VHH binders against Transcription initiation factor IIB (tfb). Designs and how they scored, part 31

Target 1, 335 residues: Transcription initiation factor IIB (tfb), of Methanocaldococcus jannaschii (q58192)
Amino acid sequence: SVDYNEPIIIKENGEIKVVKIGELIDKIIENSENIRREGILEIAKCKGIEVIAFNSNYKFKFMPVSEVSRHPVSEMFEIVVEGNKKVRVTRSHSVFTIRDNEVVPIRVDELKVGDILVLAKELPNIEEDIEIDKKFSKILGYIIAEGYYDDKKIVLSYDYNEKEFINETIDYFKSLNSDITIYSKDLNIQIEVKNKKIINLLKKLRVKNKRIPSIIFKSPYEIKKSFIDGIFNGKDAKVFVSKELAEDVIFLLLQIKENATINKKSINDIEVYEVRRITNIYTNRKLEKLINSDFIFLKIKEINKVEPTSGYAYDLTVPNAENFVAGFGGFVLHN
Short names: E, the ipSAE of ESMFold2; O, the ipSAE of OpenDDE; V2, 0.75 times the mean of E and O plus 0.25 times the DockQ between their complexes.

## First folded at step 18 (VHH; framework vhh_gefurulimab)

Design u01 (from t04 with S56Y; at its last look DockQ between E and O 0.83; V2 from the best seeds 0.00; counts 0 for: pae E 3.7 > 2)
Fold by ESMFold2, look of step 18:
Structure u01 (fold): chain B 335 residues (1-335), chain A 119 residues (1-119)
Amino acid sequence: as target 1 above (335 residues)
Amino acid sequence: EVQLVESGGGLVKPGGSLRLSCAASGFTFSRYTMAWFRQAPGKEREFVSAIDRTGYITYADSVKGRFTISRDNAKNSLYLQMNSLRAEDTAVYYCAAKQYYWEDTYDYWGQGTLVTVSS
């Protein structure tokens, strides 16, 4: 079972999004007409939700969830692996390791520092027709990472040295007949854009929440790539104040076959997350099925006892697969 | 090296027309805002018209409706069609180029071409 705050990427009603597993499951249980109880376990049927799980070919796919569950718990364990990816799970929950060239479950209470865990190397790249292009997707990434908007205007601030991106941004909004005001002082360029249609689109996508919109998770590879370039401003690393946005970015990077390390910092008493992209991934395995898998194999750095966020732990049933991907960095969890 | 070479200036009677050209080289013409400025003897240089890299056009109030700016990116050329000319349009006309929207000044300037409007 998994802690309330653990991120999980889902598909629901054609939308792809990252949610807190506890928030999702609490809502399903509280809205259910009939719940089944097995001891301390509360179980509800689930329809219309898919999660990411691996199949017999060691490939990740979206797969349906049949049931959700929760139970009271007094302790959790935080597992930290190489790259500072982490997940909080119960002592009896199983994660995946590799043994004799096979991916097999192992209970959390049987793990030790130095053991190898199976995590996601890449996630399914869903590519649907979408109404935004590469230019807007890059600007959208920048707005989410650095921008501000209200009912009247969009405000973007740039480092003076980002000259061509600034010009391209202005070109784009000019092509949409926007009212643009440019302020320059010292090493900072600020652009104010008035365009009611674009502001309404940002509201529809709920961009003020500073989360990756579903349309991006469902977009073609080149759109995802352009959006990420906007987030990172063409650099290899980005510091995020929002843990949730950093989690979203990690899942999106996995969709484009990239990975990242995470460095938690404190800047002026504000907790921030530095995400550094890794684009060249080397597998250290010889067996063809493992080489071609969607898995990365990482060593455990820490196992720490922690308190549950909500007093409950949460789980999902994925028939046939009996696994799902969750946690900060894409852990594979048994169910 | 960057060059902007204006041509087409000359003597024209009031009410007449003249077409100025500016041939550009040494930079990626399509990525620049191109503009015409003019300077009458003893006066400060003043803005006439600009056309940016998206084709968006601005005019000084004094020339609106009489002058038409255009560009041909395939020929790296900027044009100014000047109609209904007046004595106060007499000036040296300069072609100018800037790369970035937020800059108030232009990076490159031509040598100028003299336009004289006189009876």
Scores: ipSAE 0.270, ipTM 0.723, lowest interface PAE 3.7, mean pLDDT 89
Fold by OpenDDE, look of step 18:
Structure u01 (fold): chain B 335 residues (1-335), chain A 119 residues (1-119)
Amino acid sequence: as target 1 above (335 residues)
Amino acid sequence: EVQLVESGGGLVKPGGSLRLSCAASGFTFSRYTMAWFRQAPGKEREFVSAIDRTGYITYADSVKGRFTISRDNAKNSLYLQMNSLRAEDTAVYYCAAKQYYWEDTYDYWGQGTLVTVSS
C-alpha cells in the first residue's frame, strides 16, 4: 500500500490527470454503495479509471482498475532513489527490482540501501488532435509556471534576464491584438494581458493555475514539447513552489521520453522543488529486453521510516498486470 | 558592425512628398522595433513613427495621416513615406532600432538625413 499523497497518473473519462492516490481512493470508497470489508481493509469496486502498468514485455500502458482499497496504518517507509525520486509505501508492500535479469517484486522490508529499483523511463504518450498550436502551448506552459489568469486578465512574471522570452511572449499576444501592459520594477518584468478570446480558451481547456491541464497530457508530442519549453523557459532546470506542479511536470517529461532529477529546497522558508531535466538514461548492464524496456534502474539512496499522511494506506487492483506506476518520479509498484 | 544609413532627404516645397529609406546592417533586423525620429534646429529630438517586430505601427500626432512607416525585413530596410509636408517638418530624420519592447532607449541610431521643407 502507498501513502495518501503519492501522486498517480490516471485516465478518467478520456482525460489524463495526476492525482493523489489517497484522494482518489477516498472519493471512490466514500461514494461507493457497496463497500466490502475484510478486517481493517475497506474495498470498493472501481469503474472507469485507468492507471499506467507494465505488461509482460516491460512496456507501459493504461490499464483499468477493478478495485481500490484502504486500511489504517501507523507507519510508512519513504524510499529515496538516485535523482531524489521518492515514494512512501508500507513495510509489506512490494516494489520491483532485478534478479536473474528479470524484473521481480521485492518487499519493502527486504530492501536495503544500494538495491536497484525499477522506475519508469517512459510513460504512454497519448496523442490526440487538439485545438492548440505550438506557440500557444509554450505560452501556456509559462502561464502555468510563472503566471496566472482570471476572468479579466493574464499576468506573467519574468526575470530581467529572460529578455528574449519576454519579447516572444509580447509578440504572441500582440499578434492577437491583445491589450498589453508591461510593468518593469527592478529586475522583474510583469506583463498584463487582456484578451477575452484567450481567457475563454483557457477556461474552455479547464486550465488551472499551477497544474498541467489534462489537454496537454493527450496532446501531440510537439505540443507537449513546446509546453515543457514554456515551463522551463528553454532551460534544463526549473524551481517550482507547487509540489503538485512538479509532480505533473515529471509525468509529462516521462511522456516525452525525458527524465529528471528532483531537489527539494527551502527558499525564504518556502519549500520548493527544483526539477532538472536529464537526457541520460541510467541503465545498468541489462539484457536486451531490459534495455528495450520502458524502465530505468535506480539505486536506493535512503529508506526512512515516516508517519502516514492520512493514517491510511491505499492500494489498487489492476487485473492482468498486478502493478501500477505511482510516486514522485514514476515508481513501479506492485498492487 | 552595426550600421543604419538613412537616405532620401532633400529640399521639397510645402505640400510635397519625400520617401526616406534606412538601410540596416550588422544585426538581425527582423528582431527589432524600428523607428524614425527627427530633430529640428534648436529643438529636441522627437519621435515620429515606429513599427515593431510584429508590424504594429505608431505615429506622433503631428505626422498622423501624412506619414507612413513601413519595413522590408528581406531587404533590412525601413521606410518613411512623407506626404503633405509642412515647414515644421524640416529636420534631420534619424533611423533607430530597439530590441526590447519595454526599453525606453533605442540601441542603434543612424547619422540622419536632412529634410528641408521650404517655399
Scores: ipSAE 0.573, ipTM 0.845, lowest interface PAE 0.8, mean pLDDT 91
ESMFold2 (binder alone), look of step 18: mean pLDDT 91; pTM 0.921

Design u02 (from t04 with A50Y; at its last look DockQ between E and O 0.01; V2 from the best seeds 0.00; counts 0 for: pae O 16.6 > 2, placed apart)
Fold by OpenDDE, look of step 18:
Structure u02 (fold): chain B 335 residues (1-335), chain A 119 residues (1-119)
Amino acid sequence: as target 1 above (335 residues)
Amino acid sequence: EVQLVESGGGLVKPGGSLRLSCAASGFTFSRYTMAWFRQAPGKEREFVSYIDRTGSITYADSVKGRFTISRDNAKNSLYLQMNSLRAEDTAVYYCAAKQYYWEDTYDYWGQGTLVTVSS
């Protein structure tokens, strides 16, 4: 079983989004009219939700969830692998490792530091034709990362030294005949934009502050790439105050076949997550099937006993796959 | 009704020892992170120690090596063994419970027990 806060990418009613597994399952169970109880286990049938799972060829695809479950727990284990990717799971839960050149499940209580775990190298990339161009996508990325919007305005914050991006932003909105006000305070530049058309577009696209819109997860590669460039300001690393946004970004990166390291930091007494895009492969590949797989093979750095987030552990049933991708960094988990 | 009842406070000389207890009721004790806080006269409430569901423990720097937190889930009880007490340890000590890990605030508080360290 998986901890409440573990992020999971799902497809629901054609929309792709990242959610906390606990939130998802609690919602399903609480709204279910037919809950099956097996001892301490609460089970509900699920329809219309797909998760990412690997098949016999070690390729990822979206697969339907048939059931969800939760049960009370008193302990959890946090597994930290190379790149500081993390997942919290119960003692008896199984993750995947390599034995005899095959991907096999292994119980968490059997794991040791230094063992190799199977994670996602890349995730399914769904591409649909959307009404977003590259320029807007990049700006949107920046809005999500360093800005916010409401019914009246879009606000973007820059460091004084980010001149190129500032100019790019200004030029973009000017080209759209936007009302732009620029404020300078200390070493920070704030751009306020009033553009009803763009604001309406953001609303139409269901853009939420500090979350990646679902439409981006279904956008063409170039749009995703541009969006990511906007988020990172063309850099290889970005600091996020929002853990959820960091999680979204990691999943999106995986869709475009990019990997990242995660570093938790404290800046001015604020917990932040630095996501660093990496081009280097930190994998141990032995066989062709493994090499051609959608997997990355990372060593366990730490195994820590931790407190469950909600007091419950959560599971999904994925028929015909018996696995799903979840966790901070794309862990492959047994169902 | 949720209740946290502290006991064991009193007057002690510097260098002395006290053991505080907190009796919990009205909630599933084993599913909560339990903590001790204290508030000295004229000062803000400060963190002393917590013990989570797994038994992991954290102490404030000011009490490290002197205080020991423990819990008995079967008895729904939290304890704080205080050794080598100092005048600066004088405070009302509060038991607190937190259900959710991601929350910064504690859900339940006791009424407190007074500890006075004086020569």
Scores: ipSAE 0.000, ipTM 0.223, lowest interface PAE 16.6, mean pLDDT 88
Fold by ESMFold2, look of step 18:
Structure u02 (fold): chain B 335 residues (1-335), chain A 119 residues (1-119)
Amino acid sequence: as target 1 above (335 residues)
Amino acid sequence: EVQLVESGGGLVKPGGSLRLSCAASGFTFSRYTMAWFRQAPGKEREFVSYIDRTGSITYADSVKGRFTISRDNAKNSLYLQMNSLRAEDTAVYYCAAKQYYWEDTYDYWGQGTLVTVSS
């Protein structure tokens, strides 16, 4: 079972989004007409939700969830692997390791620092044709990461050293016949943009939530890449105040076959998450069956006892697959 | 070395026309806002028109409807078509370039070309 706050990428009613597993499962259980109880375990049937799971060929696909469950717990274990990817799971829950040249489940209470875990190297890339071009996608990424808007204006703030990106941003909004006001103070440039059509589009995409819109998770590769470049402002690392946005970014990076390291920091007494893009991660690729898999193999750095977020642990049933992907960084979990 | 070289100035009667050109070199022309300024004898340099890197145009009120600015990025050239010329248009006309929208000064200036409007 996994902790309430663990991120999981789902497909629901044609939308792809990252949610907290506990929030998802609590909602399903609380809306269920018939909850089955097995001791302390609450179980509900689930329809219309898919999660990512691997098949017998070690390839990830969206697969249906048949049931969800939760049960009270008093302790969780946080597993941290190379790249500082992490997940919180119960003592008896199984993750995946390599043993005798096979990918096999292993209980959390059997894990040791230095053991190898199976994580996602890449995720399924759904590519639908969308009405968002590369230029808007890049600016959308920047707005989500750094911007502000209300009913009247969009406000973007830039470091003075970002000169060409600032010019490109102004060029784009001028091409849309926008009212633009530029303020320059110290080493910062602020742009105010008035354009009702763009503001309405941002509202439709629910940009105020500071999350990656579903349309981006479903977009062509080049749109995803442009959006990511906007988030990172052309750099290889970005500091996020929102853990949820950092988690979204990790899943999106996996869709474009990139990866990242994560570093939790404190800046001005605020916890933040530094995500650094990488395209190469060391893996042990000697095993023939695993060469073409969607897996990476990462060593455990830490195993820490922690308190559950909600007092519950959560599970999903994925028929025929017996696994699903969740956690900060894309852990493969047994169900 | 950046150069802006104006040409096309001369003597013209009121109501006449002239076409100014500015040949640019030494920078990526398409990334710059290009402008015309003018300086009449005994007066300070004043703005005439600019055309930015998107092709968006602004004119001073005194020339609106009579002057037309244009650019040809393939030829690295800036133009000013001056129609319905008046005596008060007499000035040295300067080509100028700036890279960034928020800057209030121009990075590069030409040497100017004299336009004289008189009977």
Scores: ipSAE 0.287, ipTM 0.733, lowest interface PAE 3.5, mean pLDDT 89
ESMFold2 (binder alone), look of step 18: mean pLDDT 91; pTM 0.916

Design u03 (from t04 with T58Y; at its last look DockQ between E and O 0.85; V2 from the best seeds 0.00; counts 0 for: pae E 3.1 > 2)
Fold by OpenDDE, look of step 18:
Structure u03 (fold): chain B 335 residues (1-335), chain A 119 residues (1-119)
Amino acid sequence: as target 1 above (335 residues)
Amino acid sequence: EVQLVESGGGLVKPGGSLRLSCAASGFTFSRYTMAWFRQAPGKEREFVSAIDRTGSIYYADSVKGRFTISRDNAKNSLYLQMNSLRAEDTAVYYCAAKQYYWEDTYDYWGQGTLVTVSS
C-alpha cells in the first residue's frame, strides 16, 4: 500500500491529471454506496479511472482500475533512489527489481540500500489535437511557474537576467494587442497583462495556478516541449515552491522522454523543490528487453521509517497488470 | 562592429518634405526597437519616433500627423518620412536602437544627419 500523499497520474473522463492517491481513493470510498470490508480493509469498486501500468513487454500504458482500497496503518517506509526520487509504501508492499534479468516484485521489508529498483523512464505520451500553439504553450508554462492570473489580469514575474524571455513574452502579448504594464524594481521585472481573450482561454482550458493543466498532458509533443521550455525558461533546472507542481512537471517530462533529479531545499523556511532536467538516463543495461523497456533502473540510497500522512495506506487493483506507476519520480509499484 | 548610418538630411523650405534613412549593421536589426531622435542647436536631444520589434509605432506629439516612421528588416533599414516641415524641426536627427522594451536608454546611436528647415 501507498501513502496518502503519493502522486499518481490518472486518466478520468478523458482528462489526464496528477492527484494524491489518498485523495483519489478517499473520495471514491466515501462516495461509494457499496463498500466491501475485509477486516480493516475497505474496498470499493472503481469505474472510469485509468492509471499507468506496464505490460509483459515492459511498456507503459493506461489501464483501468477495478477496485480501490484503504486500511489503517501506523508506519510507512520511504524509499529514496538515485536522483532523489522518493516513494512511501508499507512494509509488506512490493516494488520491482531485477532478478535473473527479469523484472520481479520484491517486498519493501526485503529491500536493502544499494538494491536496484525499477522506475519509469518514459510514460505514455497521449497526443490530441488541441487549440493552443507553441507560443501560447510556452507562455502558459511560464504563467504556471512564475505567474498567476485572475479575472482581470495576468501577472508574470521575471529576474533581470531573463531579458530575452521577457522580450519574447512582451512580443507575444503585444501581438495580441494586449494592455501591458511593466514594473521594474532592482533585479525584478513584473509584467501585468490585460487581455480578456487570453484570460477566457485560460479559464476555458481550466488552468489552475501552480498546476499543469490537464490539456497539456494530452497535447502534441511540440506543445508539451514548448510548455516545459516555458516552465524552465530554457534552463535545465527550476525551483518550485509547490510540491504538486514539481510532481506534475516530473510526470510531464517523462511523457516527453526526459528525466530529472529532485532536490528538496529550504529557502527562508520555505520548502522548495529543485527539478533538474537530465539528458542522461541512469540505466543498468542488461538485456535487450530491459534496454528497450520503458524503465530506468536506479539504486536505493535510503530506506527510512516514517509516519503515515493520513493514518491510512492506499492501494489500487489494476486487472491484467497488477502494477501501477506512482510516487515522486515515477515508481513502479505492485498492486 | 555595430553601425547606424543616417542619410537624407539637407536643406528644405517650410512645408517641404524629406525622407531620412538609417542603415544598420553589426547586430540583429529585427530584434531591436528602432527610434529617431533629434537635437536642435542649444537644446536637449528629444524623442521623435520609434517602431518596436513588433511593429508598434510611437510619435512625439510635435511630429504626430506629419512624420511617418517605418522599417525594413530585410534591408536593416529605418526610415523617417517627414512632411509639412517647420522651422522648429531643424535639428540633427539621430537613429537609435534599443534591445529591451523596458529600458529607457538606447544601446546604439548613429552619427546623425542635419535637417535644416529655412525659407
Scores: ipSAE 0.642, ipTM 0.884, lowest interface PAE 0.7, mean pLDDT 91
Fold by ESMFold2, look of step 19:
Structure u03 (fold): chain B 335 residues (1-335), chain A 119 residues (1-119)
Amino acid sequence: as target 1 above (335 residues)
Amino acid sequence: EVQLVESGGGLVKPGGSLRLSCAASGFTFSRYTMAWFRQAPGKEREFVSAIDRTGSIYYADSVKGRFTISRDNAKNSLYLQMNSLRAEDTAVYYCAAKQYYWEDTYDYWGQGTLVTVSS
């Protein structure tokens, strides 16, 4: 069972998005005509939602959710592993480890610092045809990370030393018959772009939410990669003010077989999240099933007792799989 | 080793025409904004025309409708067709290049070619 704020990537009505598990489950329960109770558990039937779960080959797939549940709790445990990936879970049976070359569930209250947990190395790469190209997807990533728009204009701000990227951005908008104004002051360059067709597209994609649009999660690899390059502006690391955007980025990186480390910081009294890309992770496991799996095996760095966010813990039923991926960094959780 | 070499200057009567050329080397020509500037004796250097890396064209008000700038990226060459020349157009004309849209100054300059408009 997991805390309210834990991120989970879902597929719902053809859309792929990252949501807070508690928000999702509370909404399903509150809108249900028929809530079943088993002791302290509130259980509702769930239709039309898929989550990521592993199969018998240790490969992740989107799989249907049959039921959701919540129950009151008074304590949670925050597990932090290598790379500062983390999840808040109940003390009972919630996570996976390896034992005798098999992936098995283990209770949180049996864990100690140094123990090995199973996390996602990669996630399913969904590839559908989409109406945007690589160049626009890169600009879209930058707009989501750094940009502003309203009904009249798009405003992009750049550090002065991002010179060639700025030029290429201006070239691109000029090719789309945009009206461009450039402002330069100190070490900052700001461009204003007037183009109604582009602004309408940004509205359709709901870019003001500052979240990764569903069409990116469903896009070809090269589009995903270009979007990520736009987010990171060609660098290996990016500081995010939005935890939700950082969580989206982690899940997208896993879809393109990349990974990241996370570093929570405080800058000017604002909590921020530094995400640093890494492209190769190796395991010293010898069984080919484990080597070829979608899993990475990471050591626990910390286990901290914390308060539940909502007073509830949340769970999903995935028939036949009995697991799902959630948490900041892609933890594999037992259901 | 960057070089900008202007040619095509000379003496012409008012109302006449001249075509200036600038041969560029030592940099990626297609990635630069190319421009013409001019300087009359005893005066400050002034902007004449520019053509950026996407082909967008800009003219000073004093030359609009009379001058036409163009570029040939395959030949690394910049051109200025000057028509309806006036005595006020007499100056040394300079070819210049800058890499970035937001920069106010140009990175590279030629040595200039003299245009004299007189009766």
Scores: ipSAE 0.317, ipTM 0.748, lowest interface PAE 3.1, mean pLDDT 89
ESMFold2, look of step 18: ipSAE 0.310; ipTM 0.764
ESMFold2 (binder alone), look of step 18: mean pLDDT 91; pTM 0.917
ESMFold2 (binder alone), look of step 19: mean pLDDT 91; pTM 0.917
OpenDDE, look of step 19: ipSAE 0.642; ipTM 0.880

Design u04 (from t04 with S56Q; at its last look DockQ between E and O 0.00; V2 from the best seeds 0.00; counts 0 for: pae O 10.4 > 2, placed apart)
Fold by OpenDDE, look of step 18:
Structure u04 (fold): chain B 335 residues (1-335), chain A 119 residues (1-119)
Amino acid sequence: as target 1 above (335 residues)
Amino acid sequence: EVQLVESGGGLVKPGGSLRLSCAASGFTFSRYTMAWFRQAPGKEREFVSAIDRTGQITYADSVKGRFTISRDNAKNSLYLQMNSLRAEDTAVYYCAAKQYYWEDTYDYWGQGTLVTVSS
């Protein structure tokens, strides 16, 4: 079972989104008219939810969830692997490792520092035609990363030395005949944009501040890439104040076949997450099937006993796969 | 209602073979560790074999190399192939299920099936 806060990418009603597994399952169980109890385990049937799971060919695909469950728990184990990807799971839960050149489940209580775990190298990339262009996608990335919007305005914040991005932003909104006001305070540049059309578009796209909108997860590769470029300002690393945004970004990166390392830092007494884009740094190559798999193989750095976030542990049933991807960085978990 | 129903027991000669089956119902079979136990007359119940939800298998030393445990989640069934049976294997064999692999106690038990090994 998995901790409440563990992020999981789901497909619901055609929309792809990242959610906390605890929130998802609590909602399902609480709204269920027919809860089955097996000891301390609460089980509910669910429909219309898909998660990412791997098949016998070691390829990821979206697969339907048939049941969800939760049970009280008093302890969790946090597993940290190379790149500082991490997941919190119960002792009884199984992750995946390599044994005899095959991917096999292993119980958490059997894990040791230095063991190899299987994580996602890439996630399924769903592409649909959307009504946004590459330029807007990049700007949207900027807005989500460095700005916010409300019913009246879009606000973007830059460092004084980010002249290229500042100019790019200004040029974009000018081209749309926007009302732009630029404020300078110390070494920070703030751009305020009043454009009702763009604001309405953001609303239409269900853009939330400091979250990747669902539309981006199903957008064409070039749009995703442009969005990522916007998020990172064309750089390989970005610092996020929002953990949720960092999680979203990591999943999106995996959709475009990019991986990342995560570093938790404190800047000016604020907890932040640095996400650094990386390519193929930790791949262990043994067999052709493994090489061609959608997996990366990372070593465990730490295993820590921790308290559950909600006092419950959560699980999914994925028929015909018996696994799903979840956690901060794309862990493959046994159901 | 949870049910575990064992079958396949009977009389067999030493050196013979039997296959036990356990049909499970009333719980999510695939989530449970399944096990075989046995109890000989006048003796305590003893562990024979277990298979957890991931397929990890354990055997008692007394049956290693002779018995094979397996499960079919699609059929909610547990099996025990017993080869090279010995007189000391005579017992009532029980199917058991536990939700948590780290627990020592099993949650559910079958009624048992009698295996008699005699010349």
Scores: ipSAE 0.006, ipTM 0.273, lowest interface PAE 10.4, mean pLDDT 88
Fold by ESMFold2, look of step 18:
Order: sequence, then structure tokens, then C-alpha cells
Structure u04 (fold): chain B 335 residues (1-335), chain A 119 residues (1-119)
Amino acid sequence: as target 1 above (335 residues)
Amino acid sequence: EVQLVESGGGLVKPGGSLRLSCAASGFTFSRYTMAWFRQAPGKEREFVSAIDRTGQITYADSVKGRFTISRDNAKNSLYLQMNSLRAEDTAVYYCAAKQYYWEDTYDYWGQGTLVTVSS
């Protein structure tokens, strides 16, 4: 079973989003007409939700969830692997390892530092036709990462060294008949954009939540790449104040076949999350099925006993697949 | 490496027309705001017209309705069609280029082409 706060990417009613597994499952159980109890386990039927799971070809797909469950718990274990990816699970929960070139489940209480775990190397790249282009997607990423808007204007601030990106931003808003005011002060350039149609679009996409919109998770590869370039402003690393946005970014990077390391820091007494992109994580495996898989194989760095976030641990049933992807960094978990 | 070369200047009677051209090389023409300036004898250089990288156009009040600026990004060329010319339009006309919207200073200048309007 999995801790309340663990992120999981889901598809619900055509929307793709990252949620806390405990929040999702508590809501389903609270709203269920028929709760089944097996000992300490509370179980509810689940309809209309898909999660990411691997199939017999070692490829990830969105797959339906049939049931959700929770049970009381007094302890959790935090597993930290290479790249500082982490997940909190119960001692009896199974994760996946590799033995004799086969991907097999293994219980958390059987793990040792140095053992190999199976994580996601990439995730399904859902590609729907989207009415936003690469230029807007890049600007949208920048707005989510650095921007501000209200009912009347969008405000973007840039470092003076970002000269061509600033020009491209102005070009784009001019093409949309926007009223643009530019301020230049102390190596900072501020752009105020007045455009009611764009502001209404940002509201529709719920950009004030500072989360990756579902339309981006469902977008073509080139749109995803442009959005990420906007988030990172062309750099290899970005510091996030929001853990939730950092988690969203990790899942999106996996959709475009990139990966990242995560560094939790304290800057001026504020916890922040540095996400550093890496494109060359590989495992040295000989079997073609493993070489062609969606898996990456990472060594355990730490196993720590921690307190559960809530009084419960949570789980999902994915028929036939018996696994799902969750956790900060994309862990493969057995069910 | 950067060159702006104006042409098309000459002598013309009041009410007449001229078309100025500016051939650009050594930079990415489509990424620049292009402009015409002019300087009459004994006067400061003054703004005539500009066309930015999106095609948005600005004119000085003194030429509005009589002059038309245009650009051809495929030919790396800037143009100024001058109609209904007046004696006060007599000046050396300069082609200029700047890269960034927030800057008032132009990065590159041509040597100019003389336009003389007289009877």
C-alpha cells in the first residue's frame, strides 16, 4: 500500500492529471454507496479512472482501475533510489526488481540498499490534436513557472539576457492584436499584455493553480517539448517552490523520453525542489525485451522508516496488469 | 560584415514620387525592426517610418498618408514609396536596423541616399 501524498498520474473523464493517491481514494470511498470490508481493509468499486501500468511487452499504457482500497497503518518506508526519486510504501507492499532477466515483484521488507528497482524510463505519449501551437505552449510554460495574470492583464518578467525569447513573446502577442506595454528596469524587462481572449483561455485552463493543464499532458510531442522549454527557459535545471508542479514536470518529462534528478533544498527558510533534466540515463541490459522496455533500473540509496501522512495506506486494483506507476519519479508498484 | 545600402534617391519636382530601396546583408533581416530616418541640411536626423519584424508600421506625422514603408524578407530589402513630395522632404535618407523592441537605439545604419525636391 502507498502513502497519502504519493503522486499518481490518472485519466478521468478524458482529463489527464497528477493527483495525491490518498486524496483520490478517500474521495471515492467517501462517495461510494457500497463499501466492502475485508478485515481492516476498506474496498470500493472504481469506475471511469485509468492509471499507467505495464503490459506483458514491458510497455506502459493507461489501464482501467476496478477497485480502490485503504487500511490503517502505523509506519511507512521511504525508498530513495538514484536521482533522489522516492516513494513511501508499507513494509509488505511489493515493488519490482529484475531476476534472471525477468521483471518480478519483491516485498519492501526484503529490500536492501544497493538492490535494483524497476522505474519508468518513459510514459505513454498521448497525442490529441490541440488548438494551441508551439509558440503559445512555450509562453504558457513560462506563465505557469514565472508569470502572473488577473482579470485585465498578463504580466511577464524576464532577465535582460533572455533577449530573443522576449522578442518572440512580444511577436506572438502582437499577432493576437494584444495591447502591450514594455518596461525596462535594472536588467529586468517586464511585459504587460492586455487581451481578454487570452485571459479567458488562461482561466479555462486553470493556470492560476500553477499546475500543468490536462491539454498539455494530451498534446503532441512537439507541443510538450515547447511547453517544457518554457518552464525551464532553455536551461537544464529549474527550482520549483511547488512540490506539486515539480511532480507534474517529472511526469511530463517521462512522456517526452527525458528524465531528471531531484534535489530538495532550503533557500531562505523556504523548501524548494530543484529538478535537473537528464537525457542519458540508461541501464546495461542484454535481453532485447528489456532493452526495448519502458523501464529504467536504478539502485536503492536509502530505505528510511517514516510516519504515514494519514492514518491510512492506499492501493489500486488494475485487472490483468497487477501494477501501476506512482511516486516522485515514476515507481512501478505491484497490486 | 553588416551592410545597409540605400538607393533610389534623386531630383524630383514637387508633387512627384520616388521609391527608395535598402539592400541589407550580414544579419538575419527578418528578426530586425527596419526604419527610415532623414536629415536635412543643418537639421537633426529625424524619424520617418519603421516596420517591425511582425509587419507593424509607424509613420512620423509629417509623412503620414504620403509615404508607404514596406519590406521583403525574402529579398532582405526595405522600401519607402514617397508620393506627393514637398520641398521640405529634401534630405539624406538613411536605412536603419534594430533587433530588440525595447531599445531606442538603432544598431546599423546605411550611408544614405539624397532626395532633392525642387522646381
Scores: ipSAE 0.291, ipTM 0.744, lowest interface PAE 3.2, mean pLDDT 89
ESMFold2 (binder alone), look of step 18: mean pLDDT 91; pTM 0.920

